# VH-VL binders against Rho guanine nucleotide exchange factor 33 (ARHGEF33): the designs that were tried, part 3

Target 1, 176 residues: Rho guanine nucleotide exchange factor 33 (ARHGEF33), of Homo sapiens (Human) (a8mvx0r265to440)
Amino acid sequence: KRQTVALELLESERKYVINISLILKIKATFQGSDGKRNSKERSLFPGSLRYLVQQHLDLLHALQERVLKWPRQGVLGDLFLKLTNDENNFLDYYVAYLRDLPECISLVHVVVLKEGDEEIKSDIYTLFFHIVQRIPEYLIHLQNVLKFTEQEHPDYYLLLVCVQRLRVFISHYTLL

## First folded at step 16 (VH-VL; from j2 with heavy chain Y33W)

Design j4
Fold by ESMFold2, fold request of step 18:
Structure j4 (fold): chain C 176 residues (1-176), chain A 122 residues (1-122), chain B 107 residues (1-107)
Amino acid sequence: as target 1 above (176 residues)
Amino acid sequence: QVQLVESGGGVVQPGRSLRLSCTASGFTFSYYWMHWVRQAPAKGLEWVADISYDGRYKYYADSVKGRFTFSRDNSQDTLYLQLNSLRPEDTAVYYCARDSFYETGDDAFDIWGQGTMVTVSS
Amino acid sequence: AIRMTQSPSSFSASTGDRVTITCRASQDIDNYVAWYQQKSGKAPKFLIYAASTLQSGVPSRFSGSGSGTDFTLTINSLQSEDFATYYCQQYYSYPYTFGQGTRVEIT
């Protein structure tokens, strides 16, 4: 039950992280010397991208360690509490990502047409929006874990704080 | 143990073809981008190609583009490199290498095979 | 393609010496640099990524530094097992490229 939904969170994070590894590789196709690219052209990719990808990977590794060796009173809330804490820049980098994204989308439309592959453009858009939607997906996953967490469980109040922080973040920054 | 084992090297005449294989074990193959890197005798390392975890994206060095084809079979944990229109300059030890992203967040090469030798001469 | 230029091409040293190998990129590549050690007849061994982060199990006498275009690998007390060829590699942009190598030899 509780372990089952924790495993679903782990598997979801793994699939997510593996999928977004592609966006850094696509970025690398645009970063070399290019006789046509001028020096003032804005980056096609949000500046916070590498940092966010690393944070998601770090979360995946923490989940793997915690969930695959699930203790009798398995706790997840501390991982997400640390991630959403005011001292952690994670959510601030998401705000920066959201701020940069509209211009990046515009540039992809122009630049990727010269490469001439609509499949690559579609994949870039999909990956950009996967990153946006991951925060709402974390909220859903944590609510499911909380649903199977008894009030006396040490994780109960940690999960409540995390859920509240994610709800506030989503409503304030208009995440879908 | 985490391991990569290349095979399929040999001596061939210019213009002929070879198919290299690389078998992975000890890790979940489908989580990783994979690479080929070659090294001519007594020379440095040259990146040849990579392939995405799902096989959809492939990138090639200019020196081999149009002649080499990279593929993978995730059901068999195996990589393939088809070497066509071989030239004497393709003579090298060919290594398969694992992209370190899933371990480190960076696209370096954390696991290498022992290599397989390809010699192209008349 | 981004050229990675190592210097020196070879280097003679004694056990206990401090060895510094430099690698210069033809453009700014942030810290997207890895270092490898290779002994004759063997596959390369992964040492450092992100210019300065040691791979697990690599002795602390190895260190890396740099960002932008200039990078260094330092061995702070050369051991007998450290005589090898060292390569830098950029993974900032396709095609990924290596330096030409620096051979560290015993005097």
Scores: ipSAE 0.830, ipTM 0.905, lowest interface PAE 0.7, mean pLDDT 89
Fold by ESMFold2, look of step 16:
Parts: C-alpha cells; structure tokens; sequence
Structure j4 (fold): chain C 176 residues (1-176), chain A 122 residues (1-122), chain B 107 residues (1-107)
C-alpha cells in the first residue's frame, strides 16, 4: 500500500518534470541575439528557473532508483530531508522564484500580448504556476506516504520532519 | 538496445518532396523531445528542427521553415520529417537525435541514428 | 543566430599528445555547450554537456571547460581511436548551432 502511494509520487514527479521541460525551450526562443532583442525579454523568466528544474529532475532520478528498486524498508524521507535542509539552496531558490514571478508575469503579458499568441501565453502561465504548486503537491504526497507508514518504520520521523518543513515554508510564502 | 533508425532518403529533383522517418526502440519515446540534424557532404552539422515529447511544440531552422514539417506518432515510436520544395542546398545526411534533457537536464543530443541520405539534383 | 567559431580547423597529432580545441560563441551563452566526436562515415558521439560535464562512458582523458563565450575541449594523452572531427554546439538559444568542426589527424 505504501509502495503504491510511493509509485504515485514517482509518476507525478515524472509527469511534472517532463511537462516543465517545455519552459526551458520557450525561454530559449527569447535568448537569441540578432541585434534587435529587447533587453526586457531576458527578464521574462525567473533567474532561478534552470537551477530549480535541475533539482526537480535530480529528485525524479532519485525517486526512480528508490521506488522502482524499492529497498528492503522503502525509505523516501531522506530524499526530501536533503532537499529541504538548511545546507541546501533549493528552498532559497524557490523564494527567489516567488519574488521574481510577479514581474515575470507582467512582462509575459506585455510581450506575448504584442505577439498575440494565446496558446504560448497560457502555457507559460500554467508552467509558472505549476512550479509554484509543486511544493504544496509534495506536501500532499508525503502526507499520503506517512499515512501508510508505521511509527516504528525508519521513514516515519524523516517524513514527519519533511512534512513540517514544507508546511512552514508554504505558510510563510503563500501570500508572496 | 537504445536505437534510432532513419529511412526514406533518396535522390530527387529540385522542387519535389520526400518524407523521412525515424523509428525509436529501447527507451520510452514519449518522455523525450526529438531533433533532426543534417550534414551536407564534407560539411559540418546543422540543426534542422525539434519536436516536443507530446508533439505540440515544433521549432525549425530558418533555412527550412515553411518547407519542412516535423511530426511524431508516439503509438508507433516514430518521427516523420516532410521535406517539401527541396533545393540542392538541402542535400545532406539527415540524422534524428534524442534530446538529452530527461537524462542530463540539458538539451544536447545523447542518441543519434545512423542517418539517411537525401540528394537533390537534376 | 549564435555563431560558434572553432579553432583550429585541423590539428595534426601523435598518440600520447595533449590536444586542445577551442570554441568561441558570438554572445554569452553561460555554459550551454556540448561537444561531439564524429568519425568518418559515422553519426556524432556525445562527449560533454554543460561545458564541462562528461557523459557517462566517455573516457576521463576528455575534459571540457569554459563559460560565457570561450570554451575548450581537451584530450589528455591522445589515443588511436581519438582521431576524428570534433564539434562544439550551443543549446542556449534557437536555432541550436554547431561550430564548423576541428579535424584531429594522425601526424
């Protein structure tokens, strides 16, 4: 049962990472130089974006190794503990992302509206917000894993710490 | 057994059309962006086009935009490149290539096919 | 389009030599650079991404460096199988572009 919920987390991460690969490609359409590039187009995307995408991909690879080869006791909490600890810049880059996002949204509205491509605009907004929503989604996934984790399981207290860290982060930055 | 196999190359007259295909095996095709890269005889490599994992987004080099159409069929693990209004300068070996993003986080080309030769000549 | 200029066009070398190939981008492309090896009549082989990260299975005698506009591929102690043409490639911006190639030849 626990393994089933862990598989759901893995597949959710896979779908998320594959979907957000698009945002880097879209960014690449704005990064070329032909001597006519608007300087504001380079600030259309949060500066932390590439780092965050790489961290999500690294998590996906770690989940694949852990969940598909489900170890004897099936521990996941260490992966998220590493991601959320004070020595890791991951959450700091998310804070930077959240701070940059309002300006990025307003610039996308101006630039993409001029070009009139509603599909690209919609996709950019969807991807921007999906990255925002991914932290709350991790919380939900980890709570479900914890629900099927016995108190004596080595993962129990690791998951509790991770859940608490994510709840604090979400509460602090929900209005940013 | 990760493999890409191109086919459909040949000799055609200028202004005619040709359809290339690339069949993938040994990996989950629908996870990856895919590319076409070409190489004229005794020349360097030129990126031609790419296509998103789901086929929704397609980008083309300016030299082929409006003439070439890239598509994919994820149920058959197959790519297609429709080459219309062919010119002598389109003469090249055409490679399909896998985007490395899912493996590396970077959009380089980690798997290549053997190539198929397209010759546009009178 | 971002121009990638490789130097030299060709390099004559012996087994055991240290080979250095440079690639210069026409604008700042951070580290969005890959390197490929191509032997005559074959498809390119992926060597390096992110300017300096070695692809799995590539011998450690290959290394890459650089950021911004200037990039280098180095082969420490050239082996007989390393005689080939080498290409740099940027994936910072569409269209993706390659250097013109550097042919490493037997002396």
Amino acid sequence: as target 1 above (176 residues)
Amino acid sequence: QVQLVESGGGVVQPGRSLRLSCTASGFTFSYYWMHWVRQAPAKGLEWVADISYDGRYKYYADSVKGRFTFSRDNSQDTLYLQLNSLRPEDTAVYYCARDSFYETGDDAFDIWGQGTMVTVSS
Amino acid sequence: AIRMTQSPSSFSASTGDRVTITCRASQDIDNYVAWYQQKSGKAPKFLIYAASTLQSGVPSRFSGSGSGTDFTLTINSLQSEDFATYYCQQYYSYPYTFGQGTRVEIT
Scores: ipSAE 0.820, ipTM 0.902, lowest interface PAE 0.8, mean pLDDT 89

## First folded at step 17 (VH-VL; from j4 with light chain D28G D30S)

Design k1
Fold by ESMFold2, look of step 17:
Structure k1 (fold): chain C 176 residues (1-176), chain A 122 residues (1-122), chain B 107 residues (1-107)
Amino acid sequence: as target 1 above (176 residues)
Amino acid sequence: QVQLVESGGGVVQPGRSLRLSCTASGFTFSYYWMHWVRQAPAKGLEWVADISYDGRYKYYADSVKGRFTFSRDNSQDTLYLQLNSLRPEDTAVYYCARDSFYETGDDAFDIWGQGTMVTVSS
Amino acid sequence: AIRMTQSPSSFSASTGDRVTITCRASQGISNYVAWYQQKSGKAPKFLIYAASTLQSGVPSRFSGSGSGTDFTLTINSLQSEDFATYYCQQYYSYPYTFGQGTRVEIT
């Protein structure tokens, strides 16, 4: 059922956003400690991280409002169409994140010392990769919603466009 | 109604222990990082500790590290702060506070309890 | 730890006045600043986050500005209910720290 799949998307987004709040707290442990830090250590996290997290949070709030107050013919495609629009910064933040990430990954090992810090280092890597995987996960969720959406539903063609845009964006990863 | 209610304050002698509780209502407790903030008489606010939404991560101010232990029980929507080896300088009103991240994307404190008074005197 | 220094420590004002409270951080903290209002015997009340964003339900006469190290809270046309102590707070790095407070008193 379409409602069940939409609720699954909402819960997935909620868990995703709540989990990535941890990376901002971990970042805060590195951002002012003892004046021994240099500016390279402060570059441990992608510069777009805070803005990207805010975009995901805004999506969560929009999904929450739409899905929990599910109208008889609930529409989701407009939210993701807005998200993937050229005038929206979301995909730009995601591209910036992906461009920054290799350097950030290489710095985690150097900056986060092995003594007593291995668990935090593992958590940082995991959280970095959660963000990488989130756009592909949106595609999977939207494909599943579309599967249970009849052709005459107001969401049908909106979802088709969103799915196509996400597929194109994801395929572009190999060219970056 | 969104609310935080602290309890467990009292008057104790130096070196003794006390356990504070904070009960949340009106919101989904497990979505939020939570904090303790204290205020000594006629003084400003001092952040004491926070705890992650799932209880796995805990951070403490240096003044309380090793003496205070923060925990949460998401099944009861309750926070606990164990105050050990109490000193006169721990005398303060203790507030629990909700991290605003889920609401705002920023780690400010959007909901505060009314506080519970801890007095440590000889 | 990042030191937050507020000024003035206190001052008197009349209703209708425009008041400005400043807060200076000991290092750059971007806009990771919140402001709180506290009346005697009460819990702090959340006013502003991200240096300039007004919390829902806070009157529009309150505003915040600043980035980096210098931040201000402004009350445009002070009301009788605004006499209180105001705190800035940084959440850029652990430990989170507050300014020492600014008491706004009736003239």
Scores: ipSAE 0.803, ipTM 0.898, lowest interface PAE 0.8, mean pLDDT 89
Fold by OpenDDE, look of step 17:
Structure k1 (fold): chain C 176 residues (1-176), chain A 122 residues (1-122), chain B 107 residues (1-107)
Amino acid sequence: as target 1 above (176 residues)
Amino acid sequence: QVQLVESGGGVVQPGRSLRLSCTASGFTFSYYWMHWVRQAPAKGLEWVADISYDGRYKYYADSVKGRFTFSRDNSQDTLYLQLNSLRPEDTAVYYCARDSFYETGDDAFDIWGQGTMVTVSS
Amino acid sequence: AIRMTQSPSSFSASTGDRVTITCRASQGISNYVAWYQQKSGKAPKFLIYAASTLQSGVPSRFSGSGSGTDFTLTINSLQSEDFATYYCQQYYSYPYTFGQGTRVEIT
């Protein structure tokens, strides 16, 4: 059962990362040789976006290695501790993302709508939202893994710390 | 082994159509954006089009917009490029290529097929 | 479209030489540059991405550098198998574009 929920986490991350690849492609469509367009691109998408996407991808690869090559005592907590520790800038960039997002949404509404592509607009909003909700989703997944982890398991304490850390983090931000 | 294999190339007259295929193997096809890149004889590389992992999004070079249509069948691990209203300047080896995003985080081309030759001549 | 201008178009070199190929973008593109090697009659081979990250399996004699508009591919100690045409490519914006290529020939 523990492996099952770990697989669910992996699949969730895979789906998430594949989906958010789209936002980078869309972003690339707003980038071009026109200086005006470049200015718009900076405004439409948070500056932290690329970094966050890379971090998620790195996590995905790490998860894939751990889950698909599941050792007798599979450990996941260390990956998330590393991701969310003070030495890592992931959470800082995430906060930056949240801070920039309202303005980006407003500008997307104006610029993308003006160009007449409602589908792109909808997808951008959806993807923005997915990024926002990813941290809370990690909490849910880790809680599920923890639920099926014995106290004597090496991952137990790691998961507990991660869950607590994420709870604290989420509690500080209203958008989460 | 990760592999891409193109097919469907040939010799056609201007204004005619061809359908190219690219079959993928050795990886989870549905995770990847895919591209077509062409190379005219003794010339450089030219990006033609790409398609999202789910086929919902397609981007084309201006040189082929309105004439070429990109599609994919994930159940068959196959890409398709419908070439309509062909012109002599479309003569090239057509490569399918895998987007490297899932592997590297960058939208480069990490896997290439061997290419299929398309010749448009009167 | 963003133009990628490679230099030189071609040159001759000997085994053991240090080879440098440059690519200039018509505008700032951060580090969204890839390099490829293409041998005659073959498909391109992926060498470098993110301007400076070596693709897995590529020999360490290959290296990339640059950010913004100016990028460089370097082959430290050219080997016989390295004689080929090299292409830079930007994936910063659509449409994706390649440099015109640099042919490295044997002296």
Scores: ipSAE 0.880, ipTM 0.940, lowest interface PAE 0.5, mean pLDDT 93
Fold by OpenDDE, fold request of step 18:
Structure k1 (fold): chain C 176 residues (1-176), chain A 122 residues (1-122), chain B 107 residues (1-107)
Amino acid sequence: as target 1 above (176 residues)
Amino acid sequence: QVQLVESGGGVVQPGRSLRLSCTASGFTFSYYWMHWVRQAPAKGLEWVADISYDGRYKYYADSVKGRFTFSRDNSQDTLYLQLNSLRPEDTAVYYCARDSFYETGDDAFDIWGQGTMVTVSS
Amino acid sequence: AIRMTQSPSSFSASTGDRVTITCRASQGISNYVAWYQQKSGKAPKFLIYAASTLQSGVPSRFSGSGSGTDFTLTINSLQSEDFATYYCQQYYSYPYTFGQGTRVEIT
């Protein structure tokens, strides 16, 4: 059961990362060969987006490696501890993302409506939302893994700490 | 082994159509954006088009927009490029290439096929 | 479209030489630059991405640098297998564009 929930986490992350790749491509379409397009693009997408996407991708690769080697090493907590550590700027960039998001949403609405592409707008909003919800989703996944982890397991304490960190973090932000 | 193999190239007259294929192997095809890049004889590289992992999004170079159609079949690990209204300037080796995002986080081209030659001449 | 101006177009070098190829973007593109090697009659080979990150499996004698508009590919000590044409590419904005290429020939 522990392996099953770990696999679910991996597949969730994979799907998530593949989906958010689209947002970078869309972003590239708004970046023009002139300064005007560049300015527009910067306004439509949070500045922290690229960093966050890279971090998620790195996590995906790390998770994949751990899950593939599960019989030898079924530990995941250290990956999320690293992700949420103060030395890692992931959570800071996430906060920055949340801060910038309302303005981006407003601008996307105006710009995309002018272009008449409702489908793209919908996709952008969906992707924005998925990024916001990813931290709460991590909490859910880690709780599920913890549920099936024995106290004597080396991952138990790591997962506990991660779950606690995420709970505290989420509690400070009403948008989550 | 990760591999891309193009096919469907040939010699055609202007105004005719041709369909290129690219078959992928050695990786999970549906995780990746894919591209076509072409190279005219003794010339440089030119990006032609890309397609999203699920085929929902397609982007084209202006030089081929409205004439070329990019598609993919994830069940067959195959890309297709329909070349319509061909012109002499479309003469080139056509490469399919894998987007490197899933591997690197950057939208470069990490895997290339051997290419297939398309010649448009009267 | 963003123009990538690559220089020089061609030059001759010897094994062991330090080789430098430059690429200039028509606008700021951060570090969204890749480099490729192409040998005669072959498909391009991926060398560098993010302007300075070496692709896995590529020899360490290759390096990339630059940000904004000016980018450089360096081969620290040219080997016999390095005689080829090199291309820079931007993926900052659609359409993706390549430099004109630089042919490195043997003296």
Scores: ipSAE 0.916, ipTM 0.952, lowest interface PAE 0.4, mean pLDDT 94
Fold by ESMFold2, fold request of step 18:
Structure k1 (fold): chain C 176 residues (1-176), chain A 122 residues (1-122), chain B 107 residues (1-107)
Amino acid sequence: as target 1 above (176 residues)
Amino acid sequence: QVQLVESGGGVVQPGRSLRLSCTASGFTFSYYWMHWVRQAPAKGLEWVADISYDGRYKYYADSVKGRFTFSRDNSQDTLYLQLNSLRPEDTAVYYCARDSFYETGDDAFDIWGQGTMVTVSS
Amino acid sequence: AIRMTQSPSSFSASTGDRVTITCRASQGISNYVAWYQQKSGKAPKFLIYAASTLQSGVPSRFSGSGSGTDFTLTINSLQSEDFATYYCQQYYSYPYTFGQGTRVEIT
């Protein structure tokens, strides 16, 4: 039961990370010398993007190690506690991502109209939005793990703290 | 054991075509972008093309755009590179290579095949 | 395209020597640099990514440094298996490009 929900989290993270690998490739199509533009056009992608992608990948690798070799009392709350810890800066980089995103969307719109490539534009927006939605998706996954976690389990209070931290983050940054 | 094996190289006349294949084993092929990199005799390495994990996106070096077509079949763990309108300057060993993103977060080349030789001569 | 200029073209060395290979990019590329080792008749072998991060299984005598335009591969105590050609590669922008290579040869 608990292992099944943990495996669903792992598979969700894997699909997410593989899918967002595309956004770094798309970014690389705009970073050459031949694409010299004003400073605004050089900011087509949030500055924190590479850092966030790496953090999501590191989480995927940690989940793979933890979940595929699931012990009799498997713990995963510590992984998310580390991500939401003040020392990690993960959520701070998400805030920076959210602040940069409206201008990045506007600039992508201008660049894609110039090129006339609607498929690339749609893919960029979908990927940008999926990164935004990943934090709420983590909350849902952790709530499901917690649902099957007994109060005496080593993971119980770790998951409670993580869920609360994610709720607070979401409430502060989704009102806009 | 993680492995890439190229095939389909040979000697052809200018203007002719070849189809290269690369078979993958020991890893989940559909998680990775894949690349072709070539090396002319006694020369350095040149990136040729890449293809997304799902085959939807493809990028090519200018020297091969419009002549080469990259594809993949994830059900057979196989890459294909169609080489059309071949020129003498296309003479090289062609390597398939795995993008390292899933392992490292960076788009370097962490696994290489042994290469297959393509010779274009009159 | 971003040009990667490698130097020296070749270097003669003995086991135990410290070898330094440089690579210069034609524009800033942050740390989007990888290094590869290639022995004659063989495929390249992945050594370093992100300018300075060693791939798993690569001996600690290898190190990488640099950011921006100037990058260095160092072999602190050359071993007999290290005689090869070394390439830098940028993955900052399409098309991905390699340096011209540096041969490290036996004296």
Scores: ipSAE 0.821, ipTM 0.902, lowest interface PAE 0.8, mean pLDDT 89

Design k1
Fold by OpenDDE, fold request of step 18:
Structure k1 (fold): chain C 176 residues (1-176), chain A 122 residues (1-122), chain B 107 residues (1-107)
Amino acid sequence: as target 1 above (176 residues)
Amino acid sequence: QVQLVESGGGVVQPGRSLRLSCTASGFTFSYYWMHWVRQAPAKGLEWVADISYDGRYKYYADSVKGRFTFSRDNSQDTLYLQLNSLRPEDTAVYYCARDSFYETGDDAFDIWGQGTMVTVSS
Amino acid sequence: AIRMTQSPSSFSASTGDRVTITCRASQGISNYVAWYQQKSGKAPKFLIYAASTLQSGVPSRFSGSGSGTDFTLTINSLQSEDFATYYCQQYYSYPYTFGQGTRVEIT
């Protein structure tokens, strides 16, 4: 059922957004009046992180509204079209995130290990990974919604376009 | 309908302990970071501590670090602040507040309780 | 800790006045600033986040501006219910810190 799959997408997004909120809090612990700390913060976390988190949150709210007010013919494709279109910088920031991530991982390894907090390090890596995997996860979710969408449904072609966009995007990046 | 209700305040002597509680209602408690903020009489606001949505992470102001312990029970939609080794300077109205991240994307305080008064005096 | 220096501490104004409160951070904090209103004997009320975004339900007469170190809260036309104490707050880094507060009193 479309509604069930849509709900699964919503819950997935919710969990994801809640989890990645932690990374912003951790980031805030590395920021301060010390110039050295500021430098570390800039190096430890990709510059695109805040933007991406906000976009995911916005998507979450939009999804929540759509799913909770789910009409007989609920539509989700437009949300993802907006997210992935050329007018939106989401995918560009995502690419920037991927670009910066290797260096961030390396620096986290050095800085956090010196502090002896392996748990924090593990959490940071996990969160970094979740962000990387989110685009492929969207593809999976949208394919599942599409699977239960009739061709005559207004969401059908929207979803098709989104799925195609994501496939093309993912195919261009080895990390995905 | 979204509400935070605080309790546990009172008058104590220096060195004593209190336990504050904050009960949340009207929203999914486990989605939110939560905070304690205090306000001394006729003074401004001071951030005390926050706790992650799952209680795994806690951050404290230096003024209370090592003395106060923040915890939460998501099954009961309740926050706890254990106040140990209380000092006169801890005298304040203590507010629990919801982190606004889930709503706004920013880590401000969007919902506040009514506050509970803690008085530390000889 | 990042210090938030708020100005003025207090002032008198009349209904209809344009009111401006400033907050200066001891370092650059981008737009990670919130503003609160607190009436006597009440809990603070959330007004603005991200330096310039109004919280839902807050009247449009309130506005925030600024980035980096200097931030401003403006009440375009002061209403009777706006007499209160206002606080700025940074959430750029731990520990979170507030300004000293600005008390807006009736003339």
Scores: ipSAE 0.916, ipTM 0.952, lowest interface PAE 0.4, mean pLDDT 94
Fold by ESMFold2, fold request of step 18:
Structure k1 (fold): chain C 176 residues (1-176), chain A 122 residues (1-122), chain B 107 residues (1-107)
Amino acid sequence: as target 1 above (176 residues)
Amino acid sequence: QVQLVESGGGVVQPGRSLRLSCTASGFTFSYYWMHWVRQAPAKGLEWVADISYDGRYKYYADSVKGRFTFSRDNSQDTLYLQLNSLRPEDTAVYYCARDSFYETGDDAFDIWGQGTMVTVSS
Amino acid sequence: AIRMTQSPSSFSASTGDRVTITCRASQGISNYVAWYQQKSGKAPKFLIYAASTLQSGVPSRFSGSGSGTDFTLTINSLQSEDFATYYCQQYYSYPYTFGQGTRVEIT
């Protein structure tokens, strides 16, 4: 049961990371050598984007290693504890992402209208939104793992701390 | 273990068409963007095209836009490159290559096939 | 398109030599640079990504550096298996482009 829910988290992360690989490729279509983009258009994508994508990928790799070779008392809490502590800049870069996003959205309207590609515009917005929603999705996944974790399990209190950290983060920055 | 194997190369006259294939094994094909890179005899490397993990997005070098079409079939772990309106300057060894993003977070090329030769002459 | 210019075009060296190959981008590309080794009759081999990060299994005598427009590949103590052609490649912007190559040959 616990293993099944952990596998669902792994598969969700894999699908998410593979899907967001597209946003770096789309960014590459706007980073041209001809120098026609002005300074405002060069900030079309949040500055922390590459860092965040790398952190999500690193989490995927850690989940693959942990979940596919799942021992009787497999733990996940240490991975998310590491991701959410202040020594790791993950949540700080997420705040920077959220701060940059409104301007990036407005610039997408301007740039994409000039290019005339309605499909790419929709995909950019969808990807921007999915990155925003991934933290709440992690919370849901971890709560589900915790649901099937006995209190004496080594993962129980690690997961509890992670869930609390994510809830505080979400509540603090929901209107940011 | 991990392999990419190109096929479909040959000698053709200018203006003719050819279809290249690349079969993947030893990894989950649908996780990766894939690329074609070519190399003229005794010359350097030239990126040709890439295709997204699900085949929805395709990008091409200017030298081949409108003439080449990239596709993939994830059920068969196979890439296809349709080469139309071939020119003598398209003469090259064509490599398929795996995008390294899933491994590294960067869009370099971590796995290469051994290539298939396309010669356009006469 | 972003032009990648390598120098030198070829280079004669002996085993044990320190070899430095440069690659210059026509515009700033941050660290979006990879390096490949290609031996005659074979496919390229992935060496370095993000300008300076060694791919797993690549000997530590290889190193990369640079950011912006100027990049280098260094082989600290050349071995007999290192005689090959080396390419830099940018993946900052479409279309992706390679340098013209640098041949490292036996003296």
Scores: ipSAE 0.823, ipTM 0.903, lowest interface PAE 0.8, mean pLDDT 89

